# Ledger of designs, part 4: VH-VL binders against Isthmin-1 (ism1)

Target 1, 164 residues: Isthmin-1 (ism1), of Danio rerio (Zebrafish) (Brachydanio rerio) (q5ege1r286to449)
Amino acid sequence: LFGVDTDSCERWMNCKSEFLKKYMSKVATDLPSCPCFYPTEVAYSTADVHDANTKRNFRWKDASGPKEKLEIYKPTARYCIRSMLTLESTTLAAQHCCYDDSMKLITRGKGAGTPNLISTEFSADLHYKVDILPWIICKGDWSRYNHARPPNNGQKCAENPQDE

## First folded at step 20 (VH-VL)

Design f4 (from j4 with heavy chain T103E, light chain D34N)
Fold by ESMFold2, look of step 20:
Structure f4 (fold): chain C 164 residues (1-164), chain A 125 residues (1-125), chain B 113 residues (1-113)
Amino acid sequence: as target 1 above (164 residues)
Amino acid sequence: EVQLQQSGPGLVKPSQTLSLTCAISGDSVSSYNAAWNWIRQSPSRGLEWLGKTYYRSKWYNDYAVSVKGRITINPDTSKNQFSLQLNSVTPEDTAVFYCARDEIYGDWKEYFDYWGQGTLVTVSS
Amino acid sequence: DIVMTQSPDSLAVSLGERATINCKSSQSVLYSSNDKNYLAWYQQKPGQPPNLLIYWASTRESGVPDRFSGSGSGTDFTLTISSLQAEDVAVYYCQQYYTTPYTFGPGTKVEIK
């Protein structure tokens, strides 16, 4: 009802460079789709999972430990995984997928994983600046953040309920 | 650059509330890059992390289980300070209390790079 | 809670000689997903707060002399002072920061022999 007020989150969402748009397009092409179920072998080691969309195998590692701070960043998630950088990677990005207590992919909402434009394997500091700080300035508003950084469901996994 | 300056009474009677403040200079209590901790040191327990406050989507608190239910840590953005309240103290709470900063830029670095000068708080009588 | 232990509890070393302090955690502080050991070392002198020396088990904090080094992984860690100086007389603490509550070792007092 009121006129548009620009805040820091809107400024971040609206300030798109051509470089960033091109990079995000490459990220969408480069990254694997999230598995529909948490691959339980990541709890003990890494997992190799074939990605039908890219026709490549990707290595995944668990991202559920206490240092992931899921209670802050993904409050409805019980498990998460990240894709590992490979020699075939064309970006510095990592796919990030989160799962509910039944080990099913969370496809939307505050617990859904979102791609890391900068993998923590490459640089935790750059990941913070590029992926975390925007989430902070958006005050953890998952709907706005996920609009700019859509959760992956390229495998067309069963959707979680609409209000999650 | 960062300096932490503590204040508060050094003597507290049993069953009362211990209250301390930590004034911050060279940084902001509302910084996205830092978290603000209380740690105590006593002969019986050694160094003991009590809890912290920090901002992400909102203000968060993490408290040690041993003091949860008795402890409150609050930021005061207008004074650039943060506080400790510890309810229902006993002589076993007698300790030197420190405020401390940890850096949460990049990795969660929950080790303490800047410390306050320490405040001896005695719970007796 | 992760219990931290240290040995020895006290150590007397001649000036210029090596001091070695051990720290053990009751469970691993290595996060396998990033291959980092969440272990720090502090120095504390009388009447002063602890002072950070080392983090990630082996990385020296800025301004810390290179005679201080840390090593180890998982549950077993070592702080070494390669050539003890007079100003190194202090109590040394290890600390895990892997999971809450973050816990400290009981300390090792280092003195000049």
Scores: ipSAE 0.758, ipTM 0.884, lowest interface PAE 1.1, mean pLDDT 90
Fold by ESMFold2, fold request of step 24:
Structure f4 (fold): chain C 164 residues (1-164), chain A 125 residues (1-125), chain B 113 residues (1-113)
Amino acid sequence: as target 1 above (164 residues)
Amino acid sequence: EVQLQQSGPGLVKPSQTLSLTCAISGDSVSSYNAAWNWIRQSPSRGLEWLGKTYYRSKWYNDYAVSVKGRITINPDTSKNQFSLQLNSVTPEDTAVFYCARDEIYGDWKEYFDYWGQGTLVTVSS
Amino acid sequence: DIVMTQSPDSLAVSLGERATINCKSSQSVLYSSNDKNYLAWYQQKPGQPPNLLIYWASTRESGVPDRFSGSGSGTDFTLTISSLQAEDVAVYYCQQYYTTPYTFGPGTKVEIK
């Protein structure tokens, strides 16, 4: 009955090094929760938003420009934001949140943001290897990719999209 | 060392289809780190990006608005090539056509690091 | 579409002297979220395809002599050849790669005086 060793996506989903396990635990603790609505001030500058769960303020920047390639990676998202690294950061990670046309957080599905284990602010090349290449290996299958990198909804925002 | 070698006819009659092929050595058309482009150059239009093909979750095509609806770019993974088909050509389509590579590793770089030798295609009756 | 313009159309420069080529875009090619200018420069010699010189507005491609430098940000960019050599006779093009369609300037022809 046991004899499954299927594809690279499944191997990636099931690979748990001790380093990665510890790092992901830190990421879950270190990162802010996604705001339930797109903070429109990021269209002009960065935004400073209080995170109730960590009791810290985080700065956010827009991640919606054409080089983000949302039409490929987050096809139902209209806007995204990414949290910025600070001197208080304990990881290289960034929270990533995506929003629909109504500026409401997408909490699941192909348009939902997923945390970056390596912030693009730190290294675009490492972000590609750690966060993008697995998405490619999984052929953009959001159900498998998001299982390993769950979209954040720590603020318990309304389910979106509501019907799947 | 990446090399791009073009092939295809240099003379096409108006209303017919222009077809070119670009053979790749030193890289793979199916690489996750590269995208495969066609660019043309003429006195009237200068250098003009026409479109590209690349893989992410599936094969994607991006086409310039000026040729969308007439253009098809396809990969051929078995021959390590990619092609250009431009339908319903007019004399205004006369140009030197280049295939070119860009890197999509890390940031989407989308400047062209390797070029084919160029193929002059003349559209005339 | 982002329209790219260049000035001058042609330029004659004495051997060993400085050549300066300007490029303007109709919209900013700076992505403020990563602070990168999506601007490249190419050299094209007669009968050859374009060759990449500079990307990110100011980063030289491997093998490009350090007499070539790029500068500028947003909508205004400059390619400088600090000491023109005989082999630098060519047409030079700027290209934006910020958004599709990716567009080129009309070119600047550089000749020896």
Scores: ipSAE 0.781, ipTM 0.898, lowest interface PAE 1.0, mean pLDDT 91
Fold by OpenDDE, fold request of step 24:
Structure f4 (fold): chain C 164 residues (1-164), chain A 125 residues (1-125), chain B 113 residues (1-113)
Amino acid sequence: as target 1 above (164 residues)
Amino acid sequence: EVQLQQSGPGLVKPSQTLSLTCAISGDSVSSYNAAWNWIRQSPSRGLEWLGKTYYRSKWYNDYAVSVKGRITINPDTSKNQFSLQLNSVTPEDTAVFYCARDEIYGDWKEYFDYWGQGTLVTVSS
Amino acid sequence: DIVMTQSPDSLAVSLGERATINCKSSQSVLYSSNDKNYLAWYQQKPGQPPNLLIYWASTRESGVPDRFSGSGSGTDFTLTISSLQAEDVAVYYCQQYYTTPYTFGPGTKVEIK
């Protein structure tokens, strides 16, 4: 059981699909950068934030609710947000950003958000299969997962945590 | 189809440990998309969720605060079952105990779609 | 903890008539991220475990008769039996699965008038 899962994780990590590479490249250019601080407006509604890198406005939604199971997926994160799809989006992806108790962006480590290749707005099922299932297959090895899905720090926020 | 079959003694003395087992068929205790719960029912407390065990990246356990410290829910992958241990029982723990499955998947649909038959456990000297 | 309440405690309805059960949660069980209500309804008959009727507040479980319907959102929910049948005599429970601990309502006993 464990051996099979490990092999599956390696296969996922080493996937050299040209389509995936191209898609991930598009995702990198399509998604907004993570705000350095948790936009508190999302706690009550959505937040519109201008992204300097893309020169576009993006809407963010809170992703900190109990059904996000942050204690499992992002054990050091207190808050998380996801970008919403726009008409200008060229991918089905959503940016995922997580923040600590001080509402500072977690830029690395087990609590760092990683881009969702499939936004839950498009398909919760595909999101699970494409974004969550690999995490499960890799047994929550955030290091391996983050290597394949690097956390975003496009705004060059302070590294957090500092000692990781 | 999923079936849950409970077993265990129906009488436990005070201060002893209540032990029940729930055998699973039609699903796996280690399924990524299922969680395995214990719930009890009594006239005084109604339906009360006690806790759950499930495997995703590792084995996880969630317990109700009301029984935390006394409760243990363990999976047995070899037998495809899970168990309940409740230590230091008192007459207040007397209830009908149910094992139940919930689906996790992506949305954490943690309603209980399959139930065991129930086991009355009486705590009495 | 989210506290669940139900009303009425008991309900007597004539055969073929509508039965309405209300459930209230102490806080919203609507998840804004997916706009789903994490609320379920169960039917329990004597000597049996609860039987799932409705989940997501309004989705009928497979095999559940059409006369059962769930409605509501946020904190207020309703289970409706459009035409009560003899086999519907039971205790009905609402349950939130928005967050742990999962909590049930105290139940509503439905009887034939």
Scores: ipSAE 0.898, ipTM 0.945, lowest interface PAE 0.5, mean pLDDT 95
Fold by ESMFold2, last read:
Structure f4 (fold): chain C 164 residues (1-164), chain A 125 residues (1-125), chain B 113 residues (1-113)
Amino acid sequence: as target 1 above (164 residues)
Amino acid sequence: EVQLQQSGPGLVKPSQTLSLTCAISGDSVSSYNAAWNWIRQSPSRGLEWLGKTYYRSKWYNDYAVSVKGRITINPDTSKNQFSLQLNSVTPEDTAVFYCARDEIYGDWKEYFDYWGQGTLVTVSS
Amino acid sequence: DIVMTQSPDSLAVSLGERATINCKSSQSVLYSSNDKNYLAWYQQKPGQPPNLLIYWASTRESGVPDRFSGSGSGTDFTLTISSLQAEDVAVYYCQQYYTTPYTFGPGTKVEIK
């Protein structure tokens, strides 16, 4: 028993849903792992990257522009990328990866990317409801939010930041 | 329907502080879905966005570089209002001032869908 | 800052004829990651605040007559009034909302010839 459940963030973190559990399992296994370094090709086009774990090719696009509002949502990130949906996609999700000034993957902390359970490519409104509102409810508490939505490091990139 | 009603003095002396208030009906200043802006219009500069306030993990402010350091925009959640203070005004600050809403639900839609009626503020010089 | 320019400064158009207003930005307002042009158009009549007409460069705001249309991409945009009516006499402004500071064009005054 964790006590009185009056904190909206805590209620969101402890949500139990058979659909959500199955969906998140599919997301965790179907999305590509984040590249360890920002693929600089995305600065002028999309990047095509083979993902060994899923045995699929994925296209990535930049997610670093001013409308991404990284200063609010990922305050230590300088660059981010998002995986694109394809005709072969089995979920509506997109992998989201963020990088520091040295273009190294942020694996934990305030600036770490977290998977979008609903890609903005599918629906910005649903993405807001599913991925952004919980962050707002948690008042931007990255440790609680990332506990429920772990940043991807399937490529086993070097810990970054090393102290968090 | 959202309505914005402005109030504040129309005459301010040079070097003083210009203060305006915008009252909101049909929405909440603390809404996660809206941001609250001030824009001014003068013959010499045309329409000029000054800044905004909005809530996410905390209250944020974005200010235009041209007025940063002189401008403050504050919400008042108890009165459902937001304010503008512009310090150290000069005759060049004479303008019609508007409050305006933009929507930040889903996409960041930083075009202005609702406007206040406008307040002419003259800096006497 | 993204500088917005408009042309012409003013134009006179006969009732029922087409009016065309151009807007240029000093930098692209197209976000390639979502393919949206962060460009809006406003109409302003004397003694009134600006009134939103078009957003995303080409999407009409609810209640705006279909004679108003927006087009263009990147740095070059156009507002067209297909059949000018007397009530359309106003000043028209473009605005970019891609990055701060959000900036407006200098305006185009439309009058009946």
Scores: ipSAE 0.775, ipTM 0.894, lowest interface PAE 1.1, mean pLDDT 91

Design f4 (from j4 with heavy chain T103E, light chain D34N)
Fold by ESMFold2, look of step 22:
Structure f4 (fold): chain C 164 residues (1-164), chain A 125 residues (1-125), chain B 113 residues (1-113)
Amino acid sequence: as target 1 above (164 residues)
Amino acid sequence: EVQLQQSGPGLVKPSQTLSLTCAISGDSVSSYNAAWNWIRQSPSRGLEWLGKTYYRSKWYNDYAVSVKGRITINPDTSKNQFSLQLNSVTPEDTAVFYCARDEIYGDWKEYFDYWGQGTLVTVSS
Amino acid sequence: DIVMTQSPDSLAVSLGERATINCKSSQSVLYSSNDKNYLAWYQQKPGQPPNLLIYWASTRESGVPDRFSGSGSGTDFTLTISSLQAEDVAVYYCQQYYTTPYTFGPGTKVEIK
């Protein structure tokens, strides 16, 4: 039923390995939940936030500067944060959370943050290969990309945007 | 080795459109790892970044505010080139124009590792 | 816009001696989230395009001689040529690439004394 073309984003989404399955599972349990509101102290320094689910404290850095290219990658987001790696980390991953103009967590859609499987603190080049290049291959199709990398809403923040 | 080869007329009349082309060898204009820039140099303005084109989810352009509204930068994937169009030129637009590459692999570099040879464009009647 | 300034406008340095060029930005070009200074240096010889020397304020581009070094952070940066050679006679420019529009300094001409 499909035409003669094969979608390279679909090829990426269908990649299966036991290593990747284990890694994704570790990432889902190791990373903090996104705060429901942008922690404004990150604009000047890091913010320490206790994560009830993991029973760990995490430091967060602002990820809203011009080099984050939010206008490309998260076009409805005004602010973003990333969790910092800790000595307790079992993965190289970082949580990524994005917020609207009212500083409320974006929980779905094109502006929602998605976990970085490789933290930029560890390697910007590996982050590009693992997290950014697939987004490019998926032509910025947030719906397909987010299916493979679901935005975090472990704190059950209010759905945002409300319209799907 | 990446090489950038510029072409286009060196004399343009006031109020007309300046058009230049930059041919790329050793890389692709559609590369996910590179962006394609125009920069000009004159005694009155020094070196001035004008804008860039690059691909992510679609083709994007970033333009300097000083020329926004007059400038267009277009890729041509079939010829492996990119172009500059600058509308409504005045004698103050007289400059040497350069095309240049920056890497956007990993970090967004946005410093220029390869430059074209330069084209002196004089705007006069 | 981030305004870039350089000093001096020109300098004359004896062969084998040190040349020091300063660059100042009107706003910080340090991105605190990754601790990188978005500052580059270029060399331009007559009739040629600029040539990249230094990026990230202090990282030498491949093929650039060891006598070129960059230092500084935030708003204040220095390019040093530790032992000036005849082929180093050129104009040197700093450039910020932190935020648009990406801007250059006015240049510093280096001559042999």
Scores: ipSAE 0.752, ipTM 0.882, lowest interface PAE 1.1, mean pLDDT 90
Fold by OpenDDE, fold request of step 24:
Structure f4 (fold): chain C 164 residues (1-164), chain A 125 residues (1-125), chain B 113 residues (1-113)
Amino acid sequence: as target 1 above (164 residues)
Amino acid sequence: EVQLQQSGPGLVKPSQTLSLTCAISGDSVSSYNAAWNWIRQSPSRGLEWLGKTYYRSKWYNDYAVSVKGRITINPDTSKNQFSLQLNSVTPEDTAVFYCARDEIYGDWKEYFDYWGQGTLVTVSS
Amino acid sequence: DIVMTQSPDSLAVSLGERATINCKSSQSVLYSSNDKNYLAWYQQKPGQPPNLLIYWASTRESGVPDRFSGSGSGTDFTLTISSLQAEDVAVYYCQQYYTTPYTFGPGTKVEIK
């Protein structure tokens, strides 16, 4: 069982799909950068934030509810948010950002958010298969997962935590 | 078809350990998409969720605070079953115990779709 | 903990008539991210475990007769049996699975009048 899972993780990490490569490239240009601080308005509704890198406005939704299971997936995160799809979106992806107790962006480590290649708005099922299942297959190894899916810090926020 | 078959003694003395086993067929205890629960039912406390075990990135256990410190739920992958141990029982622990499955999947559908037949466990001297 | 309540405690309904059971949660079990209500209904007959009837507040489990329906959102939910049958005599429970610990309502006993 362990060996099979390890092999599966390696296969996922080393996947050399041209389609995936192109899609990832589009995702990188299509998604907004993570805000350096948790937009508190998402706790009540959605937050509309201008992204300087893409020069577009994005809406953000809270992703820190009980069903996000942050204790499992992002054990050091207190808050998380996801960007919402827009009419201008060229991908089905969503940015995922996580924050500590001080509402500061976690830029690295096991608590850092990583881009969702499939937004839950499009399909929760596909999101699970494409974004969550690989994490499971890699046995929650955030180092390997983050290597394949680097956390976003497009706003050049302070490194957090300071000591990884 | 998923089936859960319970086994274990129906009588336990106070201060001893209650032990039950739930054998799984039609699914795997190690399934990424399933969690395995223990629930008890009594006239005084109604239906009460006690805890669960499940495998995702590793084995996880969630326990109800009401029994935390006394409860252990362990999977047995070799036998495709999971067990309940409840230590230091008192007459207040007397109840019908059920094992049950929930489908956690991606949305954490933690309702119980399959149940064991139930086991009455009486705590009495 | 989310506390679940039900009303009435007991309900006697004539065969073929409508039975309505209410369930309330002490806090919302609606998840804003997916707009789903994490609420289930069970039927339990004597000597048997609970049997899943409804999940997501309104989705019938496979094999459940269409006379059973669930409705509601947030904190208020209803289970309806449109035409009570003899085999429907049982205790019905609601359950939230929004957060741990998962909690059940106290149950509503449905009998034939």
Scores: ipSAE 0.895, ipTM 0.943, lowest interface PAE 0.5, mean pLDDT 95
Fold by ESMFold2, last read:
Structure f4 (fold): chain C 164 residues (1-164), chain A 125 residues (1-125), chain B 113 residues (1-113)
Amino acid sequence: as target 1 above (164 residues)
Amino acid sequence: EVQLQQSGPGLVKPSQTLSLTCAISGDSVSSYNAAWNWIRQSPSRGLEWLGKTYYRSKWYNDYAVSVKGRITINPDTSKNQFSLQLNSVTPEDTAVFYCARDEIYGDWKEYFDYWGQGTLVTVSS
Amino acid sequence: DIVMTQSPDSLAVSLGERATINCKSSQSVLYSSNDKNYLAWYQQKPGQPPNLLIYWASTRESGVPDRFSGSGSGTDFTLTISSLQAEDVAVYYCQQYYTTPYTFGPGTKVEIK
């Protein structure tokens, strides 16, 4: 297939450090769970949503504009949101959630949002290196990428797409 | 230093296909950080972006609606080039054609930092 | 498509004086999610390709003299040359890069009076 590119993806998937393991654990506890439905308020402004798991309110910003390139990175998603950094944030990460045409959370597959280890709010360049480049070297293989960056469904939203 | 060198014929008859090539030095056509564009300039339409090719999970193309259906932009990784084919040309397609690079590192910065020298293509019977 | 317009079509400015060029877009080129204006300015001299001057509406490209500045947001933008030099005689174009097709203004010709 793509020998060097496949090797690079495998190396990325298997390259874990104690720092990365600690950071990923912190991200999992720091970030809000994705709302089960796209909060339509974000189309006009930010939305403030309570997150029961972390016992905090989070602000969400739309992430659906043309510069998000959803047709490339999250095919099948129509809308996405990102959590905003707060004074209470303990990481530089942002939760990323994507939604189908019916505004329902996509919980798995190629259109599912995946957490950003580095928020674009903090640094677009670092986000590119940490979150986007691995996706590129894995050739957009969502099954491998999502294994390393699991889509959030902490609110136990209905599985989407459903089994058949 | 990135340089873009264009080649191709300057005269094309109506209904034929316009074909141009842009050779890249100082960068790679397959770079994850760059996208490769064609832009034309004529007195009647001014500067007009025609389309681009770039790599992410695969090669992608974005084409302007004004030429969609007639345009093809292809990378050639072995020659470090990219090409333009514009089918079924008319005299209204007469223009100076430019290849151009944009940077897609970080934000999608779809403004053009390096340009080819330009090729005047005249469509005339 | 986002239509870009510029005014004036042409202007003549005395050497050392200020030149001001306006650009308007038919839709906002501000992405509210990152607060960036996707607007660039180019200079083009006869027989040459356009040369990038400014991006993000107000950020000068490396090597561009300080006399060039950009301002504005949303749909209204301005390029200012604070002290016109002989080498600044050219046509100036604005360009939006928010959404495809990426579109250019019709240009403003700047001459020395």
Scores: ipSAE 0.780, ipTM 0.894, lowest interface PAE 1.0, mean pLDDT 91
Fold by OpenDDE, look of step 20:
Structure f4 (fold): chain C 164 residues (1-164), chain A 125 residues (1-125), chain B 113 residues (1-113)
Amino acid sequence: as target 1 above (164 residues)
Amino acid sequence: EVQLQQSGPGLVKPSQTLSLTCAISGDSVSSYNAAWNWIRQSPSRGLEWLGKTYYRSKWYNDYAVSVKGRITINPDTSKNQFSLQLNSVTPEDTAVFYCARDEIYGDWKEYFDYWGQGTLVTVSS
Amino acid sequence: DIVMTQSPDSLAVSLGERATINCKSSQSVLYSSNDKNYLAWYQQKPGQPPNLLIYWASTRESGVPDRFSGSGSGTDFTLTISSLQAEDVAVYYCQQYYTTPYTFGPGTKVEIK
């Protein structure tokens, strides 16, 4: 039985766990940058994309399916993708990138993808607890959520949207 | 354990509104991990999902196109229940109606693990 | 909408024998993100609501006897009762919960031969 708890949101936002900070730092270095454009190949299979920042190739899967519930969690996103875990991964995280109708990366706002600290490949349940539940607890306040989990724009893509 | 208890009239006249209620015990209508559904069953149409209501930062409703425009599913947090309203009914709407719960814990497990007892609603003059 | 079909419409099996029910979806219910099949099986007896038997195509719900098993992936699924018991007489439905509207198969009536 879960109810809305503002205090819980604040606790999540203000979590000062050293472990979490360290983990998030690792996540930042471990994950690929978001492509500026939706790799259309993911619509049919996995896409292999070279990440210039890490100088590694990453595989991506489409994350736009009905089970992603974009209308709820990313209401302005048309497409989303998620990076796959690799043998070289030092974390269990996955990059999450979302794109508008023009397949351009959403870099900010309620439609922007944010890193998943736990990849769904590892555990859907844990992903829910760590990545989704905080969003729910914070009543879908994307501003606070994005502050704690900044959207990736490692490739310095054009800001999108312009007015947010 | 979760229990769903249905209530409402079993007879409705054509063009009137069908109204049913499903009382929840053992869970909350506003649970972040659950959704609350209405499903009907008839010999002609089989099992048919009608819609659901659930809370995810705000209340959401998903309705089947087949009844969209006529259907309303409303939660009542004060009574821990949810209702079904189906407007402008016809004899074709005659069916056994079930309320049911699905879970989304983890990865939207939108199968129905708990069901109400069912309510036969007959649309007849 | 995803259309669900089942075969056969009815099945008569001797006690202790294997019963096999097939279910097909008009499109894949396998989600690439988690490699899970969003397919469930229900048992319904007269005067009762459907009872969940299998979810994720092959995972038994708690309390479901071991003789029930689900298999398949993508668009083709099978419910198997390894040794039919008298209490297994019922109508069995598959259901996809990959996308809304959630849709059920037409059902397969299982009887004792």
Scores: ipSAE 0.846, ipTM 0.927, lowest interface PAE 0.7, mean pLDDT 94

